# Designs tried in a protein design chat: miniprotein binders against Pyridoxal reductase, chloroplastic (PLR1). Part 1

Every score and structure here is a prediction.

Target 1, 350 residues: Pyridoxal reductase, chloroplastic (PLR1), of Arabidopsis thaliana (Mouse-ear cress) (q56y42)
Amino acid sequence: CSNNTSNITTFKPLKLPLFWPWQKVKMGPLSVSPMGFGTWAWGNQLLWGYQTSMDDQLQQAFELALENGINLFDTADSYGTGRLNGQSERLLGKFIKESQGLKGKQNEVVVATKFAAYPWRLTSGQFVNACRASLDRLQIDQLGIGQLHWSTASYAPLQELVLWDGLVQMYEKGLVRAVGVSNYGPQQLVKIHDYLKTRGVPLCSAQVQFSLLSMGKEQLEIKSICDELGIRLISYSPLGLGMLTGKYSSSKLPTGPRSLLFRQILPGLEPLLLALSEIAKKRGKTMPQVAINWCICKGTVPIPGIKSVRHVEDNLGALGWKLTNDEQLQLEYAAKESPKSMIQNIFQTR
Below, numbering starts at 1 at the first letter of every chain, in headers, positions and changes, except where a header shows other numbers.
F, E and O stand for the ipSAE by ESMFold2-Fast, ESMFold2 and OpenDDE, each averaged over both directions (binder to target, target to binder). V2 = 0.75 x the mean of E and O + 0.25 x the DockQ between their complexes.
Where letters were taken out, [cut] stands.
The coordinates of atoms that the task and the answers printed are left out; those that the model quotes come from them. Centres of patches stay.

## First folded at step 1 (miniprotein)

Design F1
Amino acid sequence: GSEKVTVRITGDSPEKLKEVIDRLVEEAERLGAEVEVEWDGDTVTITVEGLSPEQAEKLAKELEKIAEKLGVDVEVTVEK
ESMFold2 (binder alone), alone request of step 1: mean pLDDT 76; pTM 0.679

Design F1h (from F1 with E19L R23W E26L R30Y K58L E62F K65Y; at its last look DockQ between E and O 0.09; V2 from the best seeds 0.00; counts 0 for: pae O 7.3 > 1.5, pTM E .691 < .8, placed apart)
Fold by ESMFold2-Fast, scan of step 2:
Structure F1h (fold): chain B 350 residues (1-350), chain A 80 residues (1-80)
Amino acid sequence: as target 1 above (350 residues)
Amino acid sequence: GSEKVTVRITGDSPEKLKLVIDWLVLEAEYLGAEVEVEWDGDTVTITVEGLSPEQAELLAKFLEYIAEKLGVDVEVTVEK
């Protein structure tokens, strides 16, 4: 039965939840803010133009996020290249250790890192050592979430079993409070959940590309499985690498490597960008805030990237309010009517 | 390392593999493996020292998978 009728005598003045930072969501044994932040840009010189001169501003952005109740920060051991390999973890660790805002409560920050499924990581012991190396770079004794960065099922299924055993050992040794996966499709997500369950390890999170640009059948199937199995979906690229910001058009493309992707996709996003703009104006919000809020409305925890204080200030405005069901449907319809969408991550499994 | 293994990649669009190969080379060097990369037209030859035969075989499979997902037809061979 449709429950579209509201009786004013039973209607409450305040609708909750409004996704305030203190309204934590459960992620296995963890309590996290409704939105976290990702650190992919930290140490990434090729795609994001990272320079070490940016570190002071990144630290200020981190402190701003903490002051506003954000407690989930996502990183990876593969973030940063060459001599900057591991730089994202090193910077996050430094910022947590030096934080005046935490005042000795460093353990209240939930650090989620991802361990790359490199072809030279052939033993569970090597994978446990990858976790120990991340702990050393982060300067912490225990991770909130230890994640497998991608599945090897499609090309090296025997390696995947070894990496799964590594995740089990990390949990059993107390190196991680929770275990998660990234880029796992519906079939592999069920398989790892069941494997971990036989070993007494709960699967707490599944991180996948999920946004108004990435609302495909597979993402919706993953979300359904997550809901059924008690797994929290962490939505990465909630702004589509910046395409949903309203900052760009066919005549105003970003500089750098993203411009090639934007030239192919952005012209086909007009219906979605118009809908985002209209709702943003109606709500007194920005387009990124609407796009992030939509991810939260779907029951996911988005992790937009920290690049500057201004990005964090804007993204924080995605919290403390909620899109109506009609606004969500308007955005979803506009996304379906758009001729283009984001390309699926190459590591996304079936 | 006592073993030297060579991975050769031949394809029509090697430029699509450049960032992936550069990333893998830097990561291997970080882990103490010595890596040499040589480009000759449509062919990339990666010589890696210090990898076991099993690690080299998985590297080949990984590179084939990445190439397929990038829409590049490649041939990957591993020499002892």
Scores: ipSAE 0.462, ipTM 0.747, lowest interface PAE 2.0, mean pLDDT 84
Fold by OpenDDE base, look of step 3:
Structure F1h (fold): chain B 350 residues (1-350), chain A 80 residues (1-80)
Amino acid sequence: as target 1 above (350 residues)
Amino acid sequence: GSEKVTVRITGDSPEKLKLVIDWLVLEAEYLGAEVEVEWDGDTVTITVEGLSPEQAELLAKFLEYIAEKLGVDVEVTVEK
């Protein structure tokens, strides 16, 4: 009785990355995925319902993002509420350290954190110490991008100069590979660019609200200046806090704080939501995927928030294809017919 | 908009005050307003300007909700 042990070669299906090939985009000295992920939900109890029991799900979401070639993760030192202050950076640092996919390659991840312009950060040294505290929470020696979270030009212009010198010192000390800003308007963006340029510091990114809900004259002007100065625009809230997802309507509002905002903005978004739905259906895509793809088509790097594997999977579907110019124009027309834009950042300077 | 929301936050801890401030900053970031933040000891006065009437009312109600959840005293004034 010859026991023919049939070697069942279990072909492990090569999990081909669902999205081939990721065209990396330039962001100053860095090369990043055409989309990043925002981590504002990590440690935010109030808006996002964070619980520590979600950490394993967040880790799985992070790993899935890495496996699919996402290398840009946006965070802030202000992310995490109360006792969870700095939780987003702690979680991101933990996940980078524990990632099997990154074993010996942790430096392939571009961490972009934002340092809050808190009133007590009155010296450049204190602002550099904020960077060190972020590095400690992240358990890394160098940031990809150190960002000023907002400008103080409107209320504390003397503090802003100190914070700008803080960015210079972070770069000179090698604590960051590049610097960026968030919530800078057109005029103030030029000023900080010129200030950093004279000191040999590369301003690599400007982070603003940019979406089909936030594509007004100011956003287009910021985008034009970014293109002229070689700054990469990072688009936060590409989904308008979820309004562009099609999950909500005037008859189906979210629960909690977003309900009232959504009640005000959703009435009149019907043309835009219809256009998103039609294009999504035609492309075999989701409405979020279309909305994120639009941000990429505009030459921005969107940073949608992630809370679960499902959000990563859906957001990854925004990559590996491009909206046609006609589809972009259809969305932009429908967005202009929508009378209520998303409201801009309070700290967004002129 | 032309409405102004002044928020006076008095907290029993710097951590709770920071929470409300960081949130107000972020929410106001989504509300397109102008924000001023003044510190007087354990009291923070945040002024949010450029709101519509509906946004000011929204921000006010949400601040009250946050204050209740954090156990901080918040005085919210809406000026037209």
Scores: ipSAE 0.015, ipTM 0.347, lowest interface PAE 7.3, mean pLDDT 85
Fold by ESMFold2, look of step 3:
Structure F1h (fold): chain B 350 residues (1-350), chain A 80 residues (1-80)
Amino acid sequence: as target 1 above (350 residues)
Amino acid sequence: GSEKVTVRITGDSPEKLKLVIDWLVLEAEYLGAEVEVEWDGDTVTITVEGLSPEQAELLAKFLEYIAEKLGVDVEVTVEK
């Protein structure tokens, strides 16, 4: 101690906040929080209006997530526009390194990144080098999850097997603790699972758009395959880019390029938005918390974006409780009444 | 019916652009598509026939994405 005067007391009011237990979930060899956070807004000037002046707020939001037990953060080597290419990974790495709460235990954060299937990544070694470049931007020695960002099977089948071997090599070289895929449809998901299994490489996750706006037949089939094969589904865009927040309507659109999608989909969402609002009121929750909780109730790990401290505070309220089966069915029925849903990522395969 | 994708690329030819063209020809022929490549100065026109509608749309969007990443001008059209 070496302190010859103490200003510490043995009692502080409000010493232990009441926590509703939230359970970590298995993702291959990893144990992750039941919700993670995505960093696609970091460096994205086009969709999200990123400016470097926002970095301090993003760092505070990241620290708030950590303080509340979140350990899964998802990024990609393609995140960032123009000269900000790779900025999302650089910022995440910076925040991890600078976090006082993680001092000496940075490895307890599960970093998931994605490697774009660029056409100049034509050997497994080039794909491994993409992983090494991500590790360098992140300033860490090992990823939790290295993910192939999309399948090339439909337009470049020769490349895809090379990229699969690249995932195997990333794992064998110890660059990742596990591998995953993003935007894989049901058929390709089974194929890569079998490929990796025969090589002793854990396919821990499949990341797809999954939400009350993206739960059609194909997405439910992907979920079923994940459940059968022991693959954790990571739900991206769990709030439908903001459509499920209740902040927008057909006459109150967001600024920027999201408005195109909102104009197409939002006018038909009134039944779902009412169901979300009704349940939120009954439970003393917000509409985003209900929508995210629904993803958790389906056994997925949602990754809402980090954009502000306020949004992270709200999203954390999705944890510690569960919708009843009747509430889940109410939401799903209302979602099916909507005439339009989110368009799947163009790269999602069969 | 199958679709026809026409890609016109104009500008300086960085090393990655040549790789993209070679990659496109190889993969399209493996898929059973017919590929024609014509050069006119520093403009290349690549025509791919025999792709499914889904493949053609995906390829077109992918090439537009890659053109943005490379900073080159690309015109992509899809015809039935």
Scores: ipSAE 0.320, ipTM 0.759, lowest interface PAE 3.2, mean pLDDT 85
ESMFold2 (binder alone), alone request of step 1: mean pLDDT 75; pTM 0.677
ESMFold2 (binder alone), look of step 3: mean pLDDT 75; pTM 0.682

Design F1s (from F1 with T6L R8F E36I T45Y T47W T77Y; at its last look DockQ between E and O 0.07; V2 from the best seeds 0.00; counts 0 for: pae E 10.3 > 1.5, pTM E .730 < .8, placed apart)
Fold by OpenDDE base, look of step 3:
Structure F1s (fold): chain B 350 residues (1-350), chain A 80 residues (1-80)
Amino acid sequence: as target 1 above (350 residues)
Amino acid sequence: GSEKVLVFITGDSPEKLKEVIDRLVEEAERLGAEVIVEWDGDTVYIWVEGLSPEQAEKLAKELEKIAEKLGVDVEVYVEK
């Protein structure tokens, strides 16, 4: 009697990597990739050295992002230098239209633009017209998210109410699928949320500086309010202006004006940079990928800037894995030991 | 106005840079302008948007004076 012990091959369930297939994140009525891309470099001559000869490279970067399941693109109506004002939206609209990957699915792209609170935008109608002008540049009928770029509460509180009514009118007219804000502090974020809620308008996002360099009391309070109110925090500058890239150290400063800033901030960042480097090495990842992954682990949607295929590839490497709770705590501890916080966005309301 | 003031701040002290930035912001806010402070590559860039030509030129001159007083180099570009 030959006992055929049937080797029950226990199919270990393939633990689908935590981000595969890429779990879309809810942002009000929208479903977005766990990371978006910022387009501020697009049309920025002075900061980013934008030239129109770069447009093909930017298009390739956009297409690679789409092919990898990125569907959130952040822009603003103020982006673009001088005569190139609105160039970021023009380029994004061109790329969406020309994308062979989107063939009839252009509406799967969530465009999040920001409308500047310019001092001449004194009526809700003028602010709605800013939304229409963005739609014209983008060559689309509806925005994913219309964002107020900053609060005027500190200097023009009467204008702020007009701009909030402008957001309501954009939503009611179907020009935007949802509304968001940028650079709102905790108190002002609650006020606009309550104002929009009473009018049946969903506040879906709050965009603030949030990174391992920008995780102070205020950022944590904004994050707590966002979690309580069902608002998605969008984290801009997840790399802390490149300080979290590991390209720079106290012995290797950037050239030009940053050399001075970095010379003064980097010595205090040694614990954080060391922790980033150790975790990056252990994970077979780059320091930027670890820093972006941390923002995702904290429940934010980071929007790193892209200006090349290489930047897209590098940033995509932040996805498909997750830092452990212990690795997150190690990074947060090392960040707290760093005495110099990032310069907060000065437009962030209290 | 549609003029943008781009300010490049170079200086030896973050405290001085911060002071220039804080003063620029206060003045831009007073003018009802947008200020975007970004740090790309090797430079602090402050964009002040929404100025009239007269406001932009005034802000530029005030920034130069603040920078001179603080001993920081400020390049101010007014885009027309």
Scores: ipSAE 0.022, ipTM 0.391, lowest interface PAE 4.8, mean pLDDT 84
Fold by ESMFold2-Fast, scan of step 2:
Structure F1s (fold): chain B 350 residues (1-350), chain A 80 residues (1-80)
Amino acid sequence: as target 1 above (350 residues)
Amino acid sequence: GSEKVLVFITGDSPEKLKEVIDRLVEEAERLGAEVIVEWDGDTVYIWVEGLSPEQAEKLAKELEKIAEKLGVDVEVYVEK
């Protein structure tokens, strides 16, 4: 109360950060929070049930993330279904611009967007123009990371070099501070790294499906290559579309199309879900917090999706602590003993 | 009312991505469906509107069969 006439001094609680500056993760020239957030659900009416009435809560969730030191936000020019194409970038841009927490420090946010490898993007100039269109939707002058959303090597190999040239031009023109890729497998990751290096452009990030449900031989090989080449792995779907939350069972499926995958995969996850539950209870944490913390412990930067204030509050609890090596091994063993895992993204290359 | 048929392409078949999409679209159109294709980079949406319940069920089964023949995993969702 601002008009208290008492001689009693009221002490305000000191707000401690969830992580310290030395716990930030180097990602090329960037310094990012150990966890970021993804915006795939923003504008997605088909898989995620997006409605514009959700925008106020999404903005509150965004502000909560910023307030707790999160500075990495991942989006894409393809996000938003039908008439809402580009809506994820438009919402993120609006939230950054309107942020009361930032107040002229908008440049402290690292925006990572992804440019779709659409079949009509046949020139490097078209790809640079895609970047300019994203900057316009986001209402910013420069991206933190400009990413190629997927490789065309498996079906349109002649297009891929053109898209790589586009990434080079974005970097050279100062439209992006760093470049990255998404859904690149081990062989293509090495090839693009080497190509960009010949052009004087460092490859800063590789975004792939990576979680306790997505720890196959290929994911481990990608992580090994990233470590060797100084590339940071951004782990998407760290909660397996929600399967690792402990919220769902064969008798309690999510609404919408995710229910198909959950019916197929969830019954085969019992060993992993039990191990995750036991460690969560022992630690006084939630299952999502443990699953995300595991990704961080593996040296990746997970980007769980922003869906509500409650989800962001929970996911923030993944920060400020670490699983022991024994707890990590217990989770990995349980994942290996589980008869099911996440289906590999078809966009992921060799 | 109209039913929407949504196709989510998953699994490990990067060499056939465009071929699979083209074949699924061709099959949907052969069944009289108008097809919308959307690539968001995390999945591919192939969706149609204006089908009867019987047509939607037939389309779903045919799309799954085509995907199986091509060695690709797909999930087909009929939204009522």
Scores: ipSAE 0.418, ipTM 0.756, lowest interface PAE 2.6, mean pLDDT 86
Fold by ESMFold2, look of step 3:
Parts: sequence; C-alpha cells; structure tokens
Structure F1s (fold): chain B 350 residues (1-350), chain A 80 residues (1-80)
Amino acid sequence: as target 1 above (350 residues)
Amino acid sequence: GSEKVLVFITGDSPEKLKEVIDRLVEEAERLGAEVIVEWDGDTVYIWVEGLSPEQAEKLAKELEKIAEKLGVDVEVYVEK
C-alpha cells in the first residue's frame, strides 16, 4: 500500500457557487431563480416618480436580469398610478414579448402577479375576470403564479371565501400554473393551504414583508409554517424600502412619502447598519447585497425592485456566495437589538 | 392601552394623496403615535399605533372630512 507517494494531482471538479441563479429552487410545481425582481416601481408616479422616458432603461434592466439567470418577476394588477393603472403588467408583457433572448422560450419566465382584494370583487367570476385582464395586459396565455394580494378575513370574511373559490377557478381553467397568497398571517395561511389542498390546487408561495427589519415572531412563524407545508416564502421589501442600503441617514432622507417612515425608524438602526457595513466590507460586497443574501440564506426568495440597470447589476451581486452562519447570527442579533423595526403590512392577518 | 388605525387612501392625483398623507402624519405625530406609510400601486396605506380610543376615532373622522374635501377615497379601520 502506498503512503503519501501519489504523483498524480487530481483537480477538483468545478463547483457552482451557492445561490447560483441557474441553480433553481422549487416553488410548488415551478422552478425559479433564488432571487426574483419586483416591478412595483414600473408605472408608479407617486412613490417612485415613474416617467415613460424610463422604459428603455427598464427594458435593459429586464434583459440584464434574464441574461444572468433570473426567471421570476413579480407584479400586480394594482401596479401603476392614475392613468397608468396596470402599467407594470403592460411593461413586463412588452419586455417578455420583445426579448430576442426569450424567443421560443417565453414560458421559462415565471410571471407572478397579484389580484387586489378590492371591495367590489365580490364573486369568484369577478376574480377570474381580474386574472383574465392581467393576462391581457401581459399578453401571455398563462401566469406562473396567480396570487391573492391580501386576505379580507379581518374586515370582510364572507368576501374571502369567494376569492379563494376564484383562485381555484383560475387554476381549473388553466389561467395559472399555481396559486399563491400575499400578506397572509400564520392562521389564515394554514386555512387557505388546507382549503386548496383538498381541491388539488398547488399553493406554491406566500409573499410577506421579510427582511432584517421584518423578522419578528409572527414573520418567523409564517416562515416555519411555509417550511412545514412546502410553501416557498417570497420576501418583499428585502431592503426595507431602502433603509438597509446605507444610502440614507437621519440627515439624508429620501424625498417623498418614504421620508416619514425613515424619520421614524432610521435613528434606531445604527447597530444593524454598522453590522451590515462591517460584513459588506469584509466580503467585498455592498450592504444591499448582504441584506438580500441574508434573505436567501433563510430559504426565502427575495424580490428586490427593478429601477435601473445599475440597481440590477448591484442586486445580482447578492448571488453566487453565502453568508456564514456566524455572519447570519451577527446580523440577526444586531437587528433584534435595534429598538424599532418595520411594522408588518396592515393587511397581514393572524 | 393603545389603538391601531389602518387607513387606505386611493386616487389618481399624487398631490392630493400627498396632502392627505401629510395631514394624517402631522396629526399622528402631534398625538405621539407611530406612523408607517406604504404604497401598493395606486393605494397608500398607513398604520398608526399608540392612540387612545378617543384619539383614534377623532383621527378617523378628521381623515374622512379631509378626504371628502379633496375628493380622495379613504377607508379607515380602527382596531381596539
């Protein structure tokens, strides 16, 4: 038997980096990139200052995301202000249709949209018609995920049952490949899961505010339920509307309505922002990349917003690496020791 | 105890929406309440916490008056 006498050097097989975007993750019957992109800013004049002159840059940002393995795009029928109602879906549909890189493979893009639980949506047929309107704006025949945007259980419980029936009908009619929910708390999440399971409808996702600013007991309980029931948690606002970027401070607030929230929360965030900055410097990353990577490390699929090519380039840097367990604990400790965090979406139920 | 107020604001005039939001936030801050503002499409929703029951009802009625004056749609829910 030879001992330490091998003259043959074997090279290690090439290993893919953790969270590589072509290494998809399961979301019910779907296979999605470990990070998606949100399109909330597309058509939003009030919060994000959208102008149609931005469309070319948005299209370039979309193409960059595709070229780098992103296949999940989240939108909603309520995205767009005033005359631009539905504009986010129209732009996404246009970009999918016009993409030469997707020619012959448009179905590889997973479009997730959301249907608002407006008070006038009182029948399952009206909810199905909302889905058909979204498909028309998107110019596609089938959604990847049709999502109920929020529960009406807290204020209109009778309406909620008809909306659940609407999700079933959307699936039975082949309008969606799977269904999801947004802003569902732990109790309602279990209830709709049971309702859909007995009807053979895949509940593939639960979308909630989840970040280093939004990881309290209830959000962790939702995550635990998702893990147990095979539901993928989609993290929205992974950067806390920009509070986790390091771009703002109590003396440098964003313009517009976000400044109200930032004035209230930012002054207490210094421990967390310092921890993010320290880890970012250590890893040669940006603070947004660390915050988004943390969401991925928790087993969620974050959907940061698309606003520019530069923002997509930066967010893509959240992929291809993994925070160590110690780094994750450092961030979580700093987040828990901060005196304030973001309050959950008001529509989030029990 | 503290009361929670949920406000939904919709409309197609960003300037009128901002005016309603600014007046709500100013009044909530005067009362020592916490305010969170979030947008979802053309809907602005606002979470206010730390109000007495009387303060919450007064705030809700003031918002309804402001919304009527400006022609903005507002729904207000008070959780006690």
Scores: ipSAE 0.006, ipTM 0.364, lowest interface PAE 10.3, mean pLDDT 83
ESMFold2 (binder alone), alone request of step 1: mean pLDDT 75; pTM 0.668
ESMFold2 (binder alone), look of step 3: mean pLDDT 76; pTM 0.669

Design F2
Amino acid sequence: MKIRVEIRVESDDPEVLRRIAEEIKRLVEEISKKYGVKVEVEIEERDGELRIRVEIEGDNPEALEKALEELEKRIEELAKELGAEVEIRIERE
ESMFold2 (binder alone), alone request of step 1: mean pLDDT 81; pTM 0.763

Design F2h (from F2 with R19L E23W R26F E30L K66Y E70L K73M E77Y)
Fold by ESMFold2-Fast, scan of step 2:
Structure F2h (fold): chain B 350 residues (1-350), chain A 93 residues (1-93)
Amino acid sequence: as target 1 above (350 residues)
Amino acid sequence: MKIRVEIRVESDDPEVLRLIAEWIKFLVELISKKYGVKVEVEIEERDGELRIRVEIEGDNPEALEYALELLEMRIEYLAKELGAEVEIRIERE
């Protein structure tokens, strides 16, 4: 409305949403791209084969995402294996700080980190300090979203209340712009929402495994609750760790521990993979783009992993178009006909 | 204090046993680093059975007990989700 042609031509698209073929979505007080990116692979040697030699390529992939309007990046203080503990946050912080594309506009990036519910985090003060440690690793003064990585309700319910109080203090102290949770089931999601509401803190987001391979009764119930309470669902593993890409088969497995999961699940996915392939061909899109677009069509914000420039380039093609209701139903029916699906995260609560 | 943990996992799928072994190694390493305890792990695989022996040594008994309880819970949850049977036995010295 107040833009003139000079602003459109001289300003980068990231600073002018009207320049993009898609619109940002609300997530509490935040305005985010309809797809974000996760950094679980950064520093993860076990599942993703991370090596520090990959850092230059990851930085290029990050810049590509920024240049194409992506402003939501998800990380966690537990990301990074062995000596690389915290590496994901350190890399994200470095890339944001060094970004030539941002040119002093680092505040336009929404960083969502997750704080692990470690057994030694027994006070709200310790949890607030976990947030400060993440801010230090990320080299930023404020998080977009501070998230509790999982619930302790099933084994340490008193600890959970302490962690919730920690989230409240983070918000009240201005260390985070919004508060979220991860791996919370229907019952616990309502409980934390109500608790935070009594403290004047809105619950912004609920991050849960959600994809064409993870749309069982519990995921659908979580989505329904999110819609009712004004919470945005952040869908992690929207590609099923790569199983929905169409690049793997029983004779063409990925390297590392993922190959075990793929051996168990892939043989049962033929109906779903065929439906994804058919719609992808009809739309001139890739199977990952269709799978991610389905998550967006359901009103969630998917966060596929940044692993390479090619992955980011492909995933960006999930934006700027929409599956029809009939196409969505076709995919959902095919998913139901597939005898295999993803198992829930071990930290997923009820 | 010294605590010995014996874990027995049974599954008809050898790949499930390998995944569980890898996750247990990760959890043990994580707990060791965070609690500053000394950990020694020995793993044996025999036709459909995985036997893991973990010896943990530390000077804070409260931290050790909490770490063991959390480890036990997470291993049982993982095994159940993968359709494996698990038995955990803890011996305190």
Scores: ipSAE 0.006, ipTM 0.213, lowest interface PAE 10.6, mean pLDDT 80
ESMFold2 (binder alone), alone request of step 1: mean pLDDT 80; pTM 0.763

Design F2s (from F2 with R4T E6F R8L E42T R51Y R53W E87T R89Y)
Fold by ESMFold2-Fast, scan of step 2:
Structure F2s (fold): chain B 350 residues (1-350), chain A 93 residues (1-93)
Amino acid sequence: as target 1 above (350 residues)
Amino acid sequence: MKITVFILVESDDPEVLRRIAEEIKRLVEEISKKYGVKVEVTIEERDGELYIWVEIEGDNPEALEKALEELEKRIEELAKELGAEVTIYIERE
């Protein structure tokens, strides 16, 4: 028998950008997307189960982020376990160099790396050499942001001044376009800002744990100081290592070492997870998208981790819309009513 | 035969975590020599915690169990002396 079916034409709607150029965030001399991505999982075998067989998928995820206007990527010289130390920087550098989407415009990517405050880094020259080693692994001539990964003030205050001098020298030598810090508390943030200012170096960014799971008085004080001093807060762990995704429960924990932390914190998050779920359903969004959007609404630049193409696809949905003030307050109230929150990083100073 | 030990160490003092990482590297060498077992250790720190992965491998089950017992005991003693919290997970082959 003959079957006369009508010809079906697939209509492809015009795809608008996730954000407009004027919605980019000023970060010192830099202009960055409202959300960046972190590469902590790249080369991390212990915490994130990294395998080299994942590299093709990670490259696809990186390209997807670029295609959607993301230009900020955060890494660190300490990222990568065991023999893979530095692997995150090596992979990011490889992906930037090989990018089809970037052909001839590799310099449009803002690379933010972090230099570990290792106890053997006792001279400013050694710290500048750490920067040069990162540039070599990344295969670039200049970083967007060079960051001190944590403060030594509580145990080696003389070393901290040396590391600050290293940041000054990196900037003066043109190895970095901007300097930042990570895990700095309110008092140390003001001190480094003032120190760098005396040397003619602006402090561009402060990277700190900031999310609906980490919005205590100290985080809010850091945000207030950042706003006052013209420093941009980069919010790391905006999803609480995955706890805010709605994917996990006491009966469905992640594999690997994160399961220990989840066992301690996850049972106490019911009010927050319920509020995230309700707002997500109302908005036609996912819980991670709502949690990331909240960080953006607070004026921070979140850097959720890239683990797969799926993670990037989902996280990109955090852009192009805004939570109302009432929805933000609902989430904050639910977070305060949750008996558990993220543990403060012990390297975070006063 | 293989035993995998995952150790989470928590402390508010980064000096304590650094000292524990140092001592565990020394302890692993000592235990490997004492019990004639192969011991590999990976140590990583993030969010104020040490994540320690220890793989103990050998052909003598009694030696493996004694190595594990001494590793657990010495780590718990070190953590108690320095005021750190320790959680240990063990997976046998």
Scores: ipSAE 0.000, ipTM 0.179, lowest interface PAE 15.9, mean pLDDT 82
ESMFold2 (binder alone), alone request of step 1: mean pLDDT 83; pTM 0.784

Design F3
Amino acid sequence: MKIRVLIVVESDDPEVLRRIAEEIKRLVEEISKKYGVKVEVTIEERDGELVILVEIEGDNPEALEKALEELEKRIEELAKELGAEVEIVIEDPSLSEEEKKKLEEELRRIAEELSK
ESMFold2 (binder alone), alone request of step 1: mean pLDDT 73; pTM 0.640

